# VH-VL binders against Large ribosomal subunit protein uL3c (RPL3), part 29

Target 1, 266 residues: Large ribosomal subunit protein uL3c (RPL3), of Bigelowiella natans (Pedinomonas minutissima) (Chlorarachnion sp. (q7xyp4)
Amino acid sequence: AAAARASSSALVALPGGRMIEVPHMTKDYRDVKVCSRQRKWEIREHMRDPIKMGLMGTKAGMTTYYDDEGIAHPVTVIALEAGNVVTQVKTKETDGYDAVQLAYKETRDRTIPWPERQHLRKHGNVKAMKHLKEFKIADVSEFTPGQQLKAEELFEVGDLVDVSGTSSGKGFQGSIRRWGMKRGPMSHGSKSHRQHGSIGCSATPSRVYKGLKMAGRMGNERKTVKKLPVMMVNDEEKYIVVRGSVPGKKGTIVELRPTKIVGKHC
Short names: E, the ipSAE of ESMFold2; O, the ipSAE of OpenDDE; V2, 0.75 times the mean of E and O plus 0.25 times the DockQ between their complexes.

## First folded at step 16 (VH-VL; framework fv_sibeprenlimab)

Design r6 (from p2 with heavy chain Y50W Q62E, light chain G54D T57N R58L A59E; at its last look DockQ between E and O 0.01; V2 from the best seeds 0.00; counts 0 for: pae E 21.2 > 2, placed apart)
Fold by OpenDDE, look of step 16:
Structure r6 (fold): chain C 266 residues (1-266), chain A 119 residues (1-119), chain B 111 residues (1-111)
Amino acid sequence: as target 1 above (266 residues)
Amino acid sequence: QVQLVQSGAEVKKPGASVKVSCKASGYTFTDYYIHWVRQATGQGLEWMGWINPSGGYTKYAEKFQGRVTMTADKSISTVYMELSSLRSEDTAVYFCARGDLYEGYFDYWGQGTLVTVSS
Amino acid sequence: EIVMTQSPATLSVSPGERATLSCRASQSVDSYGNSYLHWYQQKPGQAPRLLIYDASNLETGIPARFSGSGSRTEFTLTISSLQSEDFAVYYCQQYDESPYTFGGGTKVEIK
């Protein structure tokens, strides 16, 4: 029962203006059940060993893909711009923890501070990069400064990743939108439809507790969507496709990390 | 030391299938991809595909798509390459090679397996 | 696919002389500031052996008389002083774009 595939919906613009058409999905992702904001599935045993290292990418956009069974899947295309080069390897011995620092998104030398430029030059003669991020991993011995990481070698279809990024800013929002609070009565003479209501007691504690959920700025925070399956990896065209939505607007930087699986269920 | 040891020479008829084995040793088997490259007599090298022994994932060259199957047995650190619907043009020495994780070169090779396809 | 062209097809050189081998790619094999071009040596009846990776890096165990240079579409393998054991076929290989592709090879033979 293959439903008509809307091939036209598969077009996504990558950074730099290049348009790509994401190929049809393989069947490999079907073996992976994920916990996402969209769908929660039981986690199956993954055939592949855990991912050893993460990558940085740029959110290119979202599209809908149809599998060979005609099922629609929301996917996010993550562009891989120039970068993902190892700049520094941190170890427990030297730094107190194991991590690999990656540089991402080539930029002009003048756009980065001189100390950072020297850091990049000293460690593997890496070109000027706009973003530096550390990835904590179990074994850093395989990584050396100056090493170029490739997505196709690190990720395969069916892998689970945690995608982190800065969420979209939404400005100052009321308590209902920001925290999902309920509104007041709409009838019976009520004038408190969207008001916050009580913020505490008079006698005890005679103050508003710190952290009380109230109106305020919403978004523009680091968020992580966990256990997203990798649907496609294409190093030729320099993109990764993951199922589901990821934090941020188009053009924002995201981090793909090995998923931390806790238990069998979400 | 890293070693890749392949199975012996094969003689097949057109239309038949051949399965070549490559046993890896001297390193963590699941840490590297295994590639298959063939070479016809007096000719150059032709990449056929790779397998990730960790999960058994594969990628094949378009030319061989549908005819080649690569598999891995982790218990014995062995990779297999099966080529079906053999033709005379498939007569070649077939090499397995270890691929690096990032840069796409082959640092260790098997000794090669001659596959002869003749009527 | 990226087509790799090696020249010359055959190179006749005397022992002790310098040998220069060329490899041309149909398109740039440079990505993210790296050249994904590698060189191999193959002797008769043997498997290829990695010589140079990423255009200019000498593989461990390879004599220093071997060197690689180049970028984008033009690459060169140089043997500074040819030794008797260096008579072989040399291949370049790219990994900038799938599929992996090899040059046609250059046979270095004794003059």
Scores: ipSAE 0.000, ipTM 0.435, lowest interface PAE 16.1, mean pLDDT 84
Fold by ESMFold2, look of step 16:
Structure r6 (fold): chain C 266 residues (1-266), chain A 119 residues (1-119), chain B 111 residues (1-111)
Amino acid sequence: as target 1 above (266 residues)
Amino acid sequence: QVQLVQSGAEVKKPGASVKVSCKASGYTFTDYYIHWVRQATGQGLEWMGWINPSGGYTKYAEKFQGRVTMTADKSISTVYMELSSLRSEDTAVYFCARGDLYEGYFDYWGQGTLVTVSS
Amino acid sequence: EIVMTQSPATLSVSPGERATLSCRASQSVDSYGNSYLHWYQQKPGQAPRLLIYDASNLETGIPARFSGSGSRTEFTLTISSLQSEDFAVYYCQQYDESPYTFGGGTKVEIK
């Protein structure tokens, strides 16, 4: 009795094994009409639109969408795991450029090195997160540390996005986890230890309070696939669906950014 | 060398506002939180809130939410605490204190500012 | 909100004797392997002075006669041989969770 509904839906596993049934996907962005002269002029006027905020997600898997003519269209489901919380907000006045740092994918406190945990506490008292990524955008005024970003507020069905992925290489990530597990005596022989006690007993010698230097050495390669249409956005079930393929295998962490220029093919 | 210097004593009537300043010196102003703690005469200490001068972000104790405002001026390394709708129970000495950047304790305190609210 | 309870409210002690002050938290103040419990001394007309941080660590410049102990919810401050300058009010304070709260204080007086 549910056969008709099953033919228009797909069952996709999210990271951690939870299964979702993706609703029937829209096809209204599949058929681009012939661009009018007015439409081409409007697109050219906005070619330098302000750079807007993006999100991070996890490649959950791929499925197919069949249109009314029976043509198969590959789509990628991108899971929205716990995170996408604003941490550091940089301004031209404070840091010489405008950027918003996001934290993504909650993890245990013990997994994160002491300096990184303190960075998260300073910038919005954010829970321990596995990934931190900076987004350079035009206007940072709407973002505050600790703010939870929602995909439905940033993306709409039909938007074009650029999706970037980074390989998770094994070497330095293992070291960061081991350093987090090795925290013991807080004491250290430095001047900071004698003045404050707890500060000087860090397990790592890195004392730079800008960005997450160690996290930046984790990836091997970044690839970006551009101009992917957003097919669905669902904050309740925590996923975004884009048409086409995204970098990496199932489980790859990806960055979604609005495409800077809506295409010359309007 | 670390020093917090507060503005002088003030006398206010009920319903007025007071703004107390706290000038920091001897350290990098944006690397530490500034907390405000008050003490009524002969009473204990009461935490009011903090400001992070790095971005101007604040956290207020629920009791003071809606009538306290904390701001920072990085150019002169000064924080301000403004308390509105003053009542007689707000008569107290108000301290600013520097918090450790990580898991802090209040290692340096201002000299205190007496605010008297009387009709 | 974490309620900090100090006892006794007043402690009368002769110079040269040991003083023991108690501080209890309504919930654990331990996080990340540390106890976020601090002790301050306050003399009349002065700002509080940090004595002990993280339950047991002696602040720079504080005499060795001061010591702290305890974890989770129960903490003590011990002054092993009271000096004349030690007669003051002592506060414990948790820094684990906002709002950061103080105990009611223990006044150490000359017996």
Scores: ipSAE 0.000, ipTM 0.373, lowest interface PAE 21.2, mean pLDDT 74
ESMFold2 (binder alone), look of step 16: mean pLDDT 92; pTM 0.941

## First folded at step 17 (VH-VL; framework fv_zigakibart)

Design u1 (from m6 with light chain Q55E; at its last look DockQ between E and O 0.90; V2 from the best seeds 0.00; counts 0 for: pae O 6.0 > 2)
Fold by ESMFold2, look of step 17:
Structure u1 (fold): chain C 266 residues (1-266), chain A 119 residues (1-119), chain B 107 residues (1-107)
Amino acid sequence: as target 1 above (266 residues)
Amino acid sequence: QVQLVQSGAEVKKPGASVKVSCKASGYTFTDYYMHWVRQAPGQGLEWMGYINPSGGYTKYNEKFKGKATMTSDTSASTAYMELSSLRSDDTAVYYCARGDLYEGYFDYWGQGTTVTVSS
Amino acid sequence: DIVMTQSPSTLSASVGDRVTITCKASQSIDSYVAWYQQKPGKAPKLLISDASSLESGVPSRFSGSGSGTEFTLTISSLQPDDFATYFCQQYDESPYTFGQGTKLEIK
């Protein structure tokens, strides 16, 4: 039923402990599986669009949302903490390229080094912010140092965004899981336990394929998840909701950019 | 000489709105944040929030979100605070106060604007 | 929110007395404390910033001290002009908060 979602399953905690309820969503966000001639034309026209401005946010959590038809939708809530303030505006004349630097997540001044504090004072008299990120965009003329960006002015429900962030750490893992390598027999007393045969440091059973595929850290790298539909934007309650997963765990800082690349499998 | 001059006293009915002005002079308006502080009759001081006149960035004390709206007019060197949906407990003196970027204390204050909400 | 607890609430003293007003923070706030004087019908006036830094034009009989959670404002020799209400304020983190005030009255 349309109102069958549980209230507790709809609640998401924002940074600072404030709870929000994610409202009903009515947009179809599934990818198109077949390319028509009209769809191919639409994709070519989209690739010509000017690159638009993005925002920064904080992953607040994921929840399950049931639509009017009772279908479950996994969504991610991205909090908009204090910030998203324009600092330095770069132009081809001043810096050789067009870009807008954005400051995000207000912090205490003693957390930020003096040179960065002076940079923020020089570029818009901006409060100390934990994150600075540059966005290369087509037209910087509408952006002024000190300007606060609003998500409702940049994104609409139904827009596709690319979300970038640092993936979750997975710790060390054996070669089988990280690289999909076959493992030897485990319970039958085989000579080939947890090794890649007879290569590498051949006299030592613990060393195989030095400089090749070995056990190591999984995750903790910058990742972009593309083509996520925007399900909701709310500047008053300070969140954006996207369908699907975004990189990282709760509290990860993410960048939202309008999707440029569509039609991957036309 | 730094000076902050606020608009005159206001008497309002519950449910109305009021917009208090604070005209700055004697310094570069966009180089400092403008804060708003209220004082209920016979009570202490309560910080409401600030605005950066350079670009309009605002931050509000959570207690006053949805109640107060802070704006500025850089060409007039004037900050504004609008109070909406007034209630009798909004009766207070409202001050504008200047603060430097990294300083949360206030070196210059306006004379205060008394807002009275009576039914 | 950081709570600033000021004591005493009211203090009676004579001209020439040494007076001390204390302010306690609910957590450590380093030296991020300011002190204000407010006379009836007037806006507050900044006296001290950074717990102990005297503002320009403030008489040297005013002094501040403290760090962490405990702070004091001292007036070494009370003058007739000093009878007013005094506030402490923290600015370590928002929301910035004030003490409830100390009214300094003529004995």
Scores: ipSAE 0.419, ipTM 0.725, lowest interface PAE 3.2, mean pLDDT 80
Fold by OpenDDE, look of step 17:
Structure u1 (fold): chain C 266 residues (1-266), chain A 119 residues (1-119), chain B 107 residues (1-107)
Amino acid sequence: as target 1 above (266 residues)
Amino acid sequence: QVQLVQSGAEVKKPGASVKVSCKASGYTFTDYYMHWVRQAPGQGLEWMGYINPSGGYTKYNEKFKGKATMTSDTSASTAYMELSSLRSDDTAVYYCARGDLYEGYFDYWGQGTTVTVSS
Amino acid sequence: DIVMTQSPSTLSASVGDRVTITCKASQSIDSYVAWYQQKPGKAPKLLISDASSLESGVPSRFSGSGSGTEFTLTISSLQPDDFATYFCQQYDESPYTFGQGTKLEIK
């Protein structure tokens, strides 16, 4: 009697306090090659049309997803809160470039400035949303103002996405942590274990160059993690699951964009 | 004159589904949100959610997520609400109501549709 | 969710009386309150928006006041046509919520 190992479903809290159960994946992701610093997973050849459009989401948290082979995958659950409504469609003719603007995360009307309210009203008759982002895409003809985008229509399991967001703030950090500089000797009378060291030359240029890597604030910057495979899409429960980590803390806004694939598998 | 005309009364058994329609006239259908409000017998009013007919954006009261599905047909100037897995406590009068984009009050109401769920 | 507590639940009055109905919000909602009148077997009718703005066609004997957490609907001189159930509603935050209602009956 092969004890059906009860696939331990992971519970993840979504924004607003709703708990979701992330089911065990039944599909084999063996064909997804992730070019991340993590173990190279073979990415399946994208047999479908390229992803046409991105979405905004809220990082709900990380968990472990087990595939049908029992392999554990670190995954990030991205909540899809109220939003992802098309507000404005920009075209080469009107704006000089093709893009779709999305509104995300419903908010109180009073929290939106009047100009922004008018913008949302004029472009798609959209309720007050906290975030507006543009997605540059090749073909904007399929999108209309006021259109509610659905994740299941845009993303499929196995798709590769670039996830952008604001990285976690780490405060003021030393050069070793911030820039990966090497430390000095720990022995032989050394007094410069974690010091920055030289910051320039004496005579020429007799100054510190602008942009020299030094201690300073780390994080709270826009970062993109590229080529993350989509593990699960659920519009009913309003979440998407991607393999790996995404920028930011829980509750931060992230952007899911189609991966720019250079080459066949990377 | 703005008018919202709803479909007739429905009697359903537990577990069944019902779809209520609300036909709008006298204004541009896509310029306003369509809200749905229910009222159980002898009870107060409860907001269920709204749909933006322009693009089909919906917002549901969490209480009615999975219970109610709101749709619209702009060509017919008609909003629809489908209730699934009906229970006895779903017995109520259901109203469609017009709302402005940035105003959450309801200036025009349908006449209401009575949905009765009985075994 | 924002809770709207309406009082009284039932009010008996005579024609010509001054009537006041109160609605208290669980949190500050500025002036985002509407008042409705509902007669038996009919849909609610909007009377007042933005706590004090009288809707077109509504008699001037109706007035609304309040800001923050306390709101009032006042009928200065009750008419026979005013006997109905009245509801307050907040629209400061989703989900929009209603008071329990006040049934105004003839004394």
Scores: ipSAE 0.023, ipTM 0.574, lowest interface PAE 6.0, mean pLDDT 85
ESMFold2 (binder alone), look of step 17: mean pLDDT 94; pTM 0.959

Design u2 (from m6 with heavy chain L101Y; at its last look DockQ between E and O 0.81; V2 from the best seeds 0.00; counts 0 for: pae O 7.1 > 2)
Fold by ESMFold2, look of step 17:
Structure u2 (fold): chain C 266 residues (1-266), chain A 119 residues (1-119), chain B 107 residues (1-107)
Amino acid sequence: as target 1 above (266 residues)
Amino acid sequence: QVQLVQSGAEVKKPGASVKVSCKASGYTFTDYYMHWVRQAPGQGLEWMGYINPSGGYTKYNEKFKGKATMTSDTSASTAYMELSSLRSDDTAVYYCARGDYYEGYFDYWGQGTTVTVSS
Amino acid sequence: DIVMTQSPSTLSASVGDRVTITCKASQSIDSYVAWYQQKPGKAPKLLISDASSLQSGVPSRFSGSGSGTEFTLTISSLQPDDFATYFCQQYDESPYTFGQGTKLEIK
């Protein structure tokens, strides 16, 4: 006889301290791991689709989904704070390309410089917003300045999305740490312990070797995690849940865009 | 010559809905946000939310989320507020008020619409 | 939410008196305060914005002052038309909130 699997949920704090409970999610949205003839056809069909509109959100936290077999799957709750309002709509005629600018996260007017406030007034009379982001999409005709976007109209459970955000900062690092370069010798009289090796070993006179690694920041880079399934969309409670990890720490602003390529080659 | 004219008084039973209108004149309707404020009998003023008429962006006081729905018709220069699932404690005077696009104070008010909910 | 506490709740005064109404915010709101006058059965009327900016058509006997957390509305010489209920309102942060009102009545 089939055993009943106990449903589970977890509380996640949204910005502003409001708590939500994410219910047990249905089994039918799991990813396909092996290509089939039908799956390959579905991938080719999706690759022909025009680029669709996305949204912005705030990473609220992670919780665990336990499937019917008891396997733990991480999910990320992305809050939909006040905003996701269309501002400037760009067309090839006006700007040389088609795009929709989106404003996100309402803020006090005194936070926004005068030129940006005039921009918001000109493009939909939009309330002061902390973030403006452009989405290049195929068809801008359905979008009007000042329009409030609703997540349930843009995404469905089971859709695959790419989530972009800024990775957590780790500060400046020497080349050894960032790239795994070996530390130089610790000899008597050495003045440099973490310097790069010599540049100038060239085998082709008209080219420089491209493998040279340099010091730079670890983290604080834009990162995109691709092909995350949408697990829930809830405009009433103001959240979206995706399977997997999302860039950045709790409170990071993220961009959700429909995935252009959804499968793997076999 | 800014003027906000609201629809007439309503008497409703519990569980019904009501839609209050606010017709604006004397200014460019889409240049200003429209706010809604209620005043229960013998009580103070309570901000309910606003709508941006140019694109329909709304923000609600959490207390009224799910109760109130704000819309507008730019061709008629009219804002609307619908109250659903009316209860006796929804009995109040409901005002529309014009706000600056950056500021939340209200320079012009409608005359108010009395909504009475009784069985 | 920002709480606006208005004092006094009721004030009795005579024509010609100088009257002061105080409003305290639960946190600093700079000068984002408005004052309204409401007569029975009528909509509120804006008197003051930005703590001290007098609205067009409002008599000069009305004045406002304050910043941060404490604000005052002053009527320098009461007239018969001034007997009404007065409200302060903050607009620094949503939800915008009002004081509970001060009823100004004739002695």
Scores: ipSAE 0.290, ipTM 0.643, lowest interface PAE 4.4, mean pLDDT 79
Fold by OpenDDE, look of step 17:
Structure u2 (fold): chain C 266 residues (1-266), chain A 119 residues (1-119), chain B 107 residues (1-107)
Amino acid sequence: as target 1 above (266 residues)
Amino acid sequence: QVQLVQSGAEVKKPGASVKVSCKASGYTFTDYYMHWVRQAPGQGLEWMGYINPSGGYTKYNEKFKGKATMTSDTSASTAYMELSSLRSDDTAVYYCARGDYYEGYFDYWGQGTTVTVSS
Amino acid sequence: DIVMTQSPSTLSASVGDRVTITCKASQSIDSYVAWYQQKPGKAPKLLISDASSLQSGVPSRFSGSGSGTEFTLTISSLQPDDFATYFCQQYDESPYTFGQGTKLEIK
């Protein structure tokens, strides 16, 4: 009797305290080429039309997702809170470029400045949202103000996405951690184990060059992790699961964009 | 004159679904949100959620997620609410109500639709 | 969720009486309160918005006051047509919530 190994589902907390169960993967993702630090995958040939539009989401957390072969994948659950409503469609004729503006994360009306409220009202009569972001796309004709975008219509399992967000703040960090500089000698009377070292030359240029890498604040910057495969899309429960880590702490806003692939596999 | 006219009373068995309609007239349908409020017999009012007819954006009370589905047809100026997996405690009068963009109060109401769930 | 506690649940009064209904919010909601009148078998009717803004067509004997956490609906001189159930509602934050209602009856 092949003991049906109870597919270990993982519980993840979404914003607002709702718990979701991430089910076991039923598809093989070995053919998805992912530039990951841990495992190289082959890029799956997309049999469908390219992804046309991105979404905003909230990082809910990370967990382990097991595929049908029992392989463990580190994944990030991205909650889709109230939002991802089209507010404005920009075109080359009107604005000089093609883009779709999305509103994300419902908020109180009083928390939004009057001009912004008027903007949301004018463009699609959209309820107060905390975040606005533009997505540049090739064809904006399919989008209208007030339109609610659905993740299942935009993304499929196996799609590759670029996830952007603000990285976690790490405070003031030394040059070794911040820039990957090497240590000095640890023995032989050395007193410069973790010091920065030389920051320039004496006579020429007799100054520190602008932009010289030194100790300083690390993190809290916009970062993009590219070519993350979509592992699961669920509009009913309002979440997307991507393989790998995404920028930011739990609760931070992230942007999911179609991956720009140069060439077939890279 | 602004009017919201709802569909007639419904009697359903447990486990069934029901779809209530709300036809709007006397104003631009897409300029206002359509809210849904229920009232159980002898009980107070409970907000279920709203739909923006302009694009179909919806917000649900967490209590009614999975229970209620709100849709709209702009061509017919009609909002719809579907209740699934009906139970006896779903027995109530269901109201559609117009809400402004800025204001979460309801200035015009439908006449209500009584949904009775009985074995 | 914001809880709206309405008091009293039942109020008996006579024609000509001054009547006051109170609604308390579980947290500060500024002036984002509406009052409704509901008669048996009818939909609620909006009386007051923004805590004190009287709606068009509503008699001047109705007034609303309050801010923050405590709100009141006042009928200065009760008329026969005023016997109904009254509800307060907050719209400061989703989900929007109602008070439990006050049934105004003839004494």
Scores: ipSAE 0.020, ipTM 0.516, lowest interface PAE 7.1, mean pLDDT 85
ESMFold2 (binder alone), look of step 17: mean pLDDT 94; pTM 0.959

